# Ledger of designs, part 11: VHH binders against StAR-related lipid transfer protein 4 (Stard4)

Target 1, 199 residues: StAR-related lipid transfer protein 4 (Stard4), of Mus musculus (Mouse) (q99jv5)
Amino acid sequence: ASISTKLQNTLIQYHSIKEDEWRVAKKVKDVTVWRKPSEEFNGYLYKAQGVMDDVVNNVIDHIRPGPWRLDWDRLMTSLDVLEHFEENCCVMRYTTAGQLLNIISPREFVDFSYTVGYEEGLLSCGVSVEWSETRPEFVRGYNHPCGWFCVPLKDSPSQSLLTGYIQTDLRGMIPQSAVDTAMASTLANFYSDLRKGLR

## First folded at step 4 (VHH)

Design W02 (from A03w with S31K Y99W W101I T107E; framework vhh_7ocj_1)
Fold by ESMFold2-Fast, scan of step 4:
Structure W02 (fold): chain B 199 residues (1-199), chain A 125 residues (1-125)
Amino acid sequence: as target 1 above (199 residues)
Amino acid sequence: QVQLVESGGGLVQAGGSLRLSCAASGFTFSKYAMGWYRQAPGKQRELVAAITSGGSTRYGDFVKGRFTISRGNAKNTVYLQMNSLSVEDTAVYYCAARWTIKYSGGEYEVYFDYWGQGTQVTVSS
């Protein structure tokens, strides 16, 4: 199978994990973050879910690689598309700001990204790929399969349900408690930042 | 838009030479492995020659020593020099580009393949 097919199938598998396998990591106004041990690495698979007051296409267009992502995402400091394969498929390099007073120094990721229809909505997913060029100011992190499902609310088509699965190996020597704190807060902040970014 | 445009095919007598060129556009040429394939009537498409992004080459058994593949990254072009041509070399020759994506710790390798329209090579006795 192609990487797009296998990545999509992996995200759909995550979306089918039973509720009792998740543990609440953080719950703030209008967003819940859960986690469970990852089957890909020695870390966690995070799930976040919340309602957006916007339609699916506009929500996903703000999340997928493109010109709008840096306008609202406080964590992401740069985004360069390295190769386009088709309208919905690329390889990108992006960087993230340091966290927790630089206990977590800035990271760099190189990801394959793919956006596809899912039910009456969209799935935008990604996974890190091998890339030889490194920059000394960043630590190269690794994203195991990750993605964002966005589907219309059944009784409110002007609203959508956004569910994310994030599975990041930050690499380096960082206390696990710092990683856990940063991941949960990053996902909660993602929702509040995106809500402010939507027009 | 991705394009591979072959040129240099034609009619040649046995023992002669031809040089095929393939001009690429719409993708990052230097990242891709490039290859030449051929297909004769009633036969399956077969590998003639391939060259990696790093310049390593591979040839089909029946063309080793006679054909040479090369690439010019500055011109986004791959070449096939064909010497000592025989009637058995008569085929449509296709240019192809391939990029393999590897991800860490996984068994996933996928190919992004682009193909040209082909150019006819006919060798007469």
Scores: ipSAE 0.035, ipTM 0.425, lowest interface PAE 5.9, mean pLDDT 87

Design W04 (from A03w with S31K Y32W T107E; framework vhh_7ocj_1)
Fold by ESMFold2-Fast, scan of step 4:
Structure W04 (fold): chain B 199 residues (1-199), chain A 125 residues (1-125)
Amino acid sequence: as target 1 above (199 residues)
Amino acid sequence: QVQLVESGGGLVQAGGSLRLSCAASGFTFSKWAMGWYRQAPGKQRELVAAITSGGSTRYGDFVKGRFTISRGNAKNTVYLQMNSLSVEDTAVYYCAARYTWKYSGGEYEVYFDYWGQGTQVTVSS
């Protein structure tokens, strides 16, 4: 419970950060990605935002740990639930594909995941936890608090606004410019892939 | 809140057919995987059939070719059509809804969090 409460409160704090603290990292059709220096590690907190042509529950069901995530997410290559506490709460291990011609080799993450109501919508959030097992084919990355807010659009209730906060330490020896390029592109691709996966 | 209600069970002669239905409520049915399990007297519960949100199906070895699982998303219902029934199909049949998906060693493992109360199927010789 304490970890769920702390994680949720941290994401709500991120969602309250003033617009002038963010710098545009990438802007493509129907998606804007911003970043600011992280207070958790020597890297960036990324924010992405865009409109989904679908209702909140369906959008978040495709993002949270479950059977649909791997069907649409080009970056995620595996997803295992290691410990299951409640319908909305688990520890999962997932892996990601190599990026930029393997300048960023495949990563592995072990995250606590929690989904909860937020305003008229939902918040699905996660944070890495310590896990002793490692697999040599992957570099263990670390997610500082991350999450996805999804709320209905006021003028179009069949559509929703999806806002993500991503704060990933990829670890290993990777040039910061490669990390920056990969993170911005990954978030933009997340939106286009999800949009295709929803229908 | 989450409810799974099975119906369609009963007594049938060997070689006969039955159609089981499971009415689901309290969750977004179209996005959940659904399945049927059975438990015979003195035996462990075993997988009969499962269907993903995308429509992919999986069957237990002893029912392949005889049973068909399907779903009606508009009616929040999953069905099990049971043909060519044998005495060995006698069991309580449970409807299940999948919360988690586990990928392990190249194969998907299914864990069902929600269960119905079950419906009895009895096949007489």
Scores: ipSAE 0.000, ipTM 0.129, lowest interface PAE 15.9, mean pLDDT 83

Design W06 (from A03w with R98S T100V Y103R; framework vhh_7ocj_1)
Fold by ESMFold2-Fast, scan of step 4:
Structure W06 (fold): chain B 199 residues (1-199), chain A 125 residues (1-125)
Amino acid sequence: as target 1 above (199 residues)
Amino acid sequence: QVQLVESGGGLVQAGGSLRLSCAASGFTFSSYAMGWYRQAPGKQRELVAAITSGGSTRYGDFVKGRFTISRGNAKNTVYLQMNSLSVEDTAVYYCAASYVWKRSGGTYEVYFDYWGQGTQVTVSS
């Protein structure tokens, strides 16, 4: 019944996974991306982490469903809130651009989204839900539990630490090497684009 | 019960200034993004300015450099300082609040959860 409670608990579980269970997938300027085999599907759970030169509330406001997300996120091409249940809880539909010269065609996701306090910061998380209507221009993907933790940096309250967990089944027929390349690049670009969007 | 109450509208001469205020109650103001929209007779409602809970701002193209949005979390109030007003700024100005906003297809269509009743701004030549 309590999808928001289950989702929150799952993300906290991911956040508690020991350092030695992760393998570095990509390390670029001020962002590290790790991955480990997913326990939810035949793919990977990705973890990304980096410092933001901004406060928690502003960082999460740019990430959660809202008008700011499309201003900076190069991958996301649309974002619609289908239903609002509470002020911090909705079902959203979003689309993503094609990648790698359209080897990965545009995707569509329908996600339950929930934002809640976590320690002295925030957690914005989501998980795909069943949605029967599809649009022919998109392949319906599926997000297993995903989310973004943002907490203040100790001794640097104007900065925050942003940690993301992404676990996406892109569906369709995609070469494994393309999936691996796209996921790591997407997470690195997320941080780079967000940093530009915050300023 | 959510309530947004606008004030500060009125009649002003072209080139003048006005400061609009919106007092919010019934929700945790500091957690919400706040915005100002306007609607002139026979026109669609358009975004004037918005401010996130963290203080980042956005402005409609026709008001950039002239208007400034700000918020006072201690007073649960959002403000719109309007300078260098022109007759084209004549409209009903609406305060809006959202925990989640809607956008689609790269188009900036902003939908808010809560709306005030509006305050009239009339700029005479």
Scores: ipSAE 0.000, ipTM 0.284, lowest interface PAE 11.4, mean pLDDT 84

Design W07 (framework vhh_7ocj_1)
Fold by ESMFold2-Fast, scan of step 4:
Structure W07 (fold): chain B 199 residues (1-199), chain A 123 residues (1-123)
Amino acid sequence: as target 1 above (199 residues)
Amino acid sequence: QVQLVESGGGLVQAGGSLRLSCAASGFTFSSYAMGWYRQAPGKQRELVAAITSGGSTRYGDFVKGRFTISRGNAKNTVYLQMNSLSVEDTAVYYCAARYTWKSGTYEVYFDYWGQGTQVTVSS
């Protein structure tokens, strides 16, 4: 099985996890964030879900590696494509801003990224890979399988349902309470920022 | 906010000419590739002409030698000069803007579309 197939199957598995396995971490206007203990590392798998007032293709085009991501994402400070293997399939390096008055210092990630059809919609997913180059101003974080499912809303096809699975090892020495606070807020802010960024 | 507004469409006799304009706002026009597409009823939307930010042009096979695409970066406008029109050119013409991000071999395309302008060619 290729890395693309394994990654896609893992995200579909997350998408099939039963409701009773999730615990609500944060609930704000038009977005709910849940979490459960990760099976990949000593941390959490987060799930976020909310409605977008736009069609699937436009929503996912703003999320996947491309020219629009930095226009709306307050957390992401840079995005570079390092290697391209095929259509909708690349290795990217991105950086994130410091959080909680720099209790969480800026991070850097190097991810394999893959976008594929899923049911009547799209899945854009990623997983960190080994990359030898490091930048001293950043701590190298690690994304276990992460991704975004976007499908048309049945009762309103001009709207879509966006569901994310985020499973990030921030690395370094960070208090667990700071990690928990930052992750839940980051996911809620993702929806708020994306809604503002959609054209 | 991105907006593309087409103008210059209308009714014309076969053998005549029309010039379409597309006024762009809400983005850095000079950085975007611009294109014209057309769609006749019941058919797929097809590329008529495109012009890159650097000025290179591309045409659909059915319009080569008859149509010319050009851009005016100072006016944030792209033009399509249509000569020797035939009944088969009857369609709604759409302006599109495409940003191409290249890093190594990777390209991601995002399209903005205008609302379209009707071109009708009578015999």
Scores: ipSAE 0.000, ipTM 0.107, lowest interface PAE 15.9, mean pLDDT 83

Design W10 (from A03w with V110I Y111T F112Y; framework vhh_7ocj_1)
Fold by ESMFold2-Fast, scan of step 4:
Structure W10 (fold): chain B 199 residues (1-199), chain A 125 residues (1-125)
Amino acid sequence: as target 1 above (199 residues)
Amino acid sequence: QVQLVESGGGLVQAGGSLRLSCAASGFTFSSYAMGWYRQAPGKQRELVAAITSGGSTRYGDFVKGRFTISRGNAKNTVYLQMNSLSVEDTAVYYCAARYTWKYSGGTYEITYDYWGQGTQVTVSS
């Protein structure tokens, strides 16, 4: 199977994990964040879910690699597409801002990204790949499989349900409590920022 | 747009030599492994030679010692030097580009992402 098939199947498996395996990490109005120990590394697989007041295509177009992402995402400071395979498939390099008064210094990621149909909606997923070029001002982080499912709400087709799975190894020497705090806040802020970006 | 353009094929007499070139555009050439494959009528494509981004080479058993693969990253080009050609080398030769990625600490090779249209090599008796 291709990388895109393996990645898609992995995200679908995450989406099938039983509710009782998740523990609430953060709950704010209109967003719930859960986590469970990762099977990929010494950290957590995070799940976030919330309703968007927009249709699937517009929501995913703001999330996938492209011209829209930097307009709304406070964490992401740069995004470069390094290789295009298809319209829905690329390798990208992106950077993130420092967090918690720079206890977590800026990171850089190089990810394979793939967007595909899922049920009546879309899945945009990614995973870090090896890439020799580095930017010395950043610490190279690693995303284990991650992605965003977006499907129409059954009773309100102009709204959609956005569910994310994030599994990030920030690397370096960072206290796990700082990583946990930053990850939960990052996911809550993702939803808040995206909602503002769509309006 | 992504393109691989082969050149240098043609008709040659047995015992002769040819040099194939493949000009690449639309992707970061230096990061990709490059390869040459060939396909004779009614047969499956087979690996002739491959070269990694780091320059390590691999050859099909039937061409070892006769063919040499090389790359020029400054020119985004991969080459196949073919010496001591025989009638059995007659085939369409394809240029291919491949990227290797890792998932969860494992290494997984994907199939070659890009293929050229091919160039005909015909070796006469």
Scores: ipSAE 0.000, ipTM 0.190, lowest interface PAE 12.4, mean pLDDT 85

Design W11 (framework vhh_gefurulimab)
Fold by ESMFold2-Fast, scan of step 4:
Structure W11 (fold): chain B 199 residues (1-199), chain A 125 residues (1-125)
Amino acid sequence: as target 1 above (199 residues)
Amino acid sequence: EVQLVESGGGLVKPGGSLRLSCAASGFTFSKYAAAWFRQAPGKEREFVSAITSGGSTRYADSVKGRFTISRDNAKNSLYLQMNSLRAEDTAVYYCAARYTWKYSGGTYEVYFDYWGQGTLVTVSS
């Protein structure tokens, strides 16, 4: 519980950051993306928020490691559970497609993942861990603490509010403008693809 | 907390049929892939059949066409219908479950998080 407790507490701290500390990075239909400089690395902590036309449990079940993630997530090309502690807690390895005509080559991540109740909803969070096996077709990326909060909307019980905190070090030699473009596209596509996956 | 309990094993004559059941508790069975393995006396444990959370099935060549794996998520249960049984099918049959949706054939053991205690199937005249 200590590893999952530290991760959970970190995401709760991100969720308590005041609105005036965030700068709007992108606003598209039904999703707003903000960012602020990361305290973990030379990059950004991104925040995304939007309404889902579904209940908390179904939304989070499509996001957490499991059988539904690859059905809707266009970025994720594979997902393997390397070590499973409980239904809500595992170490997973996943891969992502190349981006921007392969200026960002396919990445691989090995993350500790934990899903827990939060207020009247759920939090699914993750953080990269050390893993010795590498595959030459992938660059090993690193996720600093990341997670998704999902809570019911007041007075709209069939809808939920999904808030994400994403803090990814893609590593390798990538121009900063390419990283910025990729992050904007990734978060916009995440919400769009998830909404289609829930239908 | 997590438990898989096999049942339905017994003594059957060659050419006969048996249906094995596996009852899952302590986790959300519908999200797990599940499989049957068997171990004959003095031999290594071998893969028999698997079913993904979405219902896709895989079979060992030795049982293909004779055995059918299925699941009932409402009952938290996994089944193995065994037809045309042979003496070579004599083994302890184990239920296993894994939290993953990806399979790459043949090497399922390394991916299974939970295992039952087994149920004995004896095929003898």
Scores: ipSAE 0.000, ipTM 0.146, lowest interface PAE 12.5, mean pLDDT 83

Design W12 (framework vhh_etentamig_d1)
Fold by ESMFold2-Fast, scan of step 4:
Structure W12 (fold): chain B 199 residues (1-199), chain A 126 residues (1-126)
Amino acid sequence: as target 1 above (199 residues)
Amino acid sequence: EVQLLESGGGLVQPGGSLRLSCAASGFTFSRYAMSWVRQAPGKGPEWVSGITSSGGSTYYADSVKGRFTISRDNSKNTLYLQMNSLRAEDTAVYYCAKRYTWKYSGGTYEVYFDYRGQGTLVTVSS
C-alpha cells in the first residue's frame, strides 16, 4: 500500500471514532475542541470542528500546502515545498512561531501531504516523514497522522463543516500543562484566523 | 551571484543512459538541498529528484524511481543525475535548482524557482 492510501485510511478511522470516546478540551462560541489519548504516542489526538462561511474548495485551498497558508495562519512562519509529486501530493517543510513566551520554542516539521476527495467534499491530510537535515534554531517536531475534512453543509451549500484531527509531538522538555494549553488554543485560533483569511 | 551550469544532455536512443552534471558557484553549495527539475516541450516544470545538503537522503518522482539516481560531490560543488533506461517521455530540458516553491492558481500548482541554471536538453528518440 502507498503512504497516501495508509494515511487516508487512518484519517477515515479517526473520523469514525464514536462521540463518547472524546473529552471536551475547549469550547468557544464557534469551535469545539476535543481530545482523547493517542494510539500513536504518549500524547493526545485532538479533534476540532466548526462551520465555515465558504465552499469546500476555497476552505481547503487555504489549508493545503501552498501560497495562501502563510497569508492567514499566525502560527506558521515558513513553508517550503521540498518535493512535488502531483498537484495533490508533496513533501513540505514548515516552521512555527514560539508560544507562551517561548516556553514552547519555534518548531520545524517535515510532512508528507495529500489531498483527496471525501464524500461530497475534500480531505487534506499529512504525516511527518524522516528527514536527516535539521536547523539549530528549531526543534524538530513530529506530526503523527493529521488532517482536515471539509464537507458541504446540507442545509446551506454556501457553507461547509470543517473537522480537523491533529496529533502533534512537539518534542523537547515542555510541561504537559503548557502543551495542553497551546494545543487547544492553537486549534481555536486556527478557526478564527482562517475565517478572517477567507474574506 | 548564484550560478548553476548544467551539462551532459544530448540525443540518446530509448533504453540508453546519460549522466547530467551541474556546476554550482556563488553560494555555499554544501549547505543547501538541491533538486533536478525538467520541462518537456509544451508542458510545465516537473520536479524529478532531490537530495539533502549532506547527500544523506535522496528522493524521486514516481515517474523516474528505479531509473534515475541523484548524487552530489560537495568538494567539487557539483550535482549529478544518472539517468538509465531512458524513455521518449523523458525528453525535456533538465534544470539544476537550488530552491523551488510553488504557487496555487486555478486548481493547479505552478512550480517556480528562486534559482535555476540555463538547462541541458535531453532528447530520447530514434
Scores: ipSAE 0.000, ipTM 0.151, lowest interface PAE 13.8, mean pLDDT 82

Design W13 (framework vhh_8k46_1)
Fold by ESMFold2-Fast, scan of step 4:
Structure W13 (fold): chain B 199 residues (1-199), chain A 126 residues (1-126)
Amino acid sequence: as target 1 above (199 residues)
Amino acid sequence: AVQLQASGGGFVQPGGSLRLSCAASGFTFSSYAMGWFRQAPGKEREFVSAITSSGGSTYYADSVKGRFTISRDNSKNTVYLQMNSLRAEDTATYYCAARYTWKYSGGTYEVYFDYWGQGTQVTVSS
């Protein structure tokens, strides 16, 4: 219970960071990715934003731990709910595919996940927790506070604005240029894959 | 940089009381469940008690129910174990531990902990 409140407050703080503090990392037609140095670790806090051609509830239902995530997300290779406290709150273990011809080998994350109302929309957020069991085929990564805000688009209520904050320590000995390339591409791909996965 | 500093152990006579403390640093204490475990010489480590991150729920091993009370003070980053009606079989090194989550498995509620503190010795003897 205390972890959900702190996590939510941290994401709201990120959502309040002024435009001039962000540097564009990648811009494709339908999504912009920015970054700034993280206050949590020696890496970056990434921000991504784009319009979804669907309503808030359907967008977030595809993102939060649930039956549809693996159907559309090309990066995520497995998802196990380890503990389920409420329908909006769980601990999950998930794995990711290798990237850049395995310069970044497959990762494993164990995250607390929490979904809550935010303004006229929803926030689905997560943070890594300690988990002693490891699997030899994966490197354990660590997500500092991360999350997805989804609110109705003001001039088009059948569309929504999806804003993500991602703050991942991939660990291991990976060249910084590979980390930068992978993070920006992962966020751009997240949007294109999700758009294809929606109705 | 995670540290758990257990203290308050010592010698007591059967029927006596002790209060153990565990001071935490290097993590957001109020986001972690806390627990106490013990290990007697030549025996396996066993679960004693646990408390949720908010302090709203507590759990006890059958051997200590009604005698031990776990509590926490999130403003002081400290978890406590009040031990009453101590018995010779309570003699052990007591460890505090921290965990973000609880597991419920196989019809049994089990608490799993990944961060462990240094022990504090409790000896109950006449």
Scores: ipSAE 0.000, ipTM 0.085, lowest interface PAE 18.9, mean pLDDT 82

Design W14 (framework vhh_7n9e_1)
Fold by ESMFold2-Fast, scan of step 4:
Structure W14 (fold): chain B 199 residues (1-199), chain A 126 residues (1-126)
Amino acid sequence: as target 1 above (199 residues)
Amino acid sequence: DVQLVESGGGLVQAGGSLRLSCAASGFTFSSYAMYWGRQAPGKGREWVSGITSSGGSTAYASSVKGRFTISRDNAKNTLYLQMNNLKPEDTALYYCAKRYTWKYSGGTYEVYFDYWGQGTQVTVSS
């Protein structure tokens, strides 16, 4: 009944969704992005998947709240850990850059974050929580359950498979075409930026 | 079990250099990010530097950026910290760590390290 258990179970459920429920949203070199209508809100659940030229622990350490995230992630402009409950469990506040010539203005998110073992790898997941303080320079967005699975590749122990599930309500007044374009591009850019950051 | 053994500290004049080493055993060193932290007399713990498992990315506290260089030799299971242009305020007990955690208290982030070694003392005279 803990929030970490519910969040983990929700991400595992997403990871078990059958192939035929997904539609390709974007496919570029070394990453595919799919989406399906969300069951949480009037938007999409996005899935992204690609191979990383690094081991699971290093990949997830760059993604989870910590000192490396801002070094490589072009979208994230700040990251603050507000509460630390356990070694792998915190509440974080982060901000994102404006997108599409500021058609999407900078956003702020406050997320519960949890990292746990999954099979031979790791799962780092998050979900937005209520937080009373807001900053006028940002629109408060909302992340429905989101997360990143990273598992070793069987035939290549120096590589891993990274699968992400992202389910973000950007809020505010944004054209739907801008939201759709930004989400697919953000996930593709996440992979290219992360790959560069791991080197 | 996990062991970390720091060495290379000593007494040095301001403007001088020291190279710290950390010998790791009991885990697959090449699979984990590694960190250096320090604690000065009468002050709290301070994160100094970190390096990814492959050595492909490094991070530094603003107080040491440009003066300190973290590196690793995965074949030797050894972590290094090259310290140049040392200042009296760099005087501290230096620790290496396999992993860290963050705590928020009173507007300040405090870093806690797992598997602390005994540390190596660095003293910088003016």
Scores: ipSAE 0.005, ipTM 0.344, lowest interface PAE 10.1, mean pLDDT 85

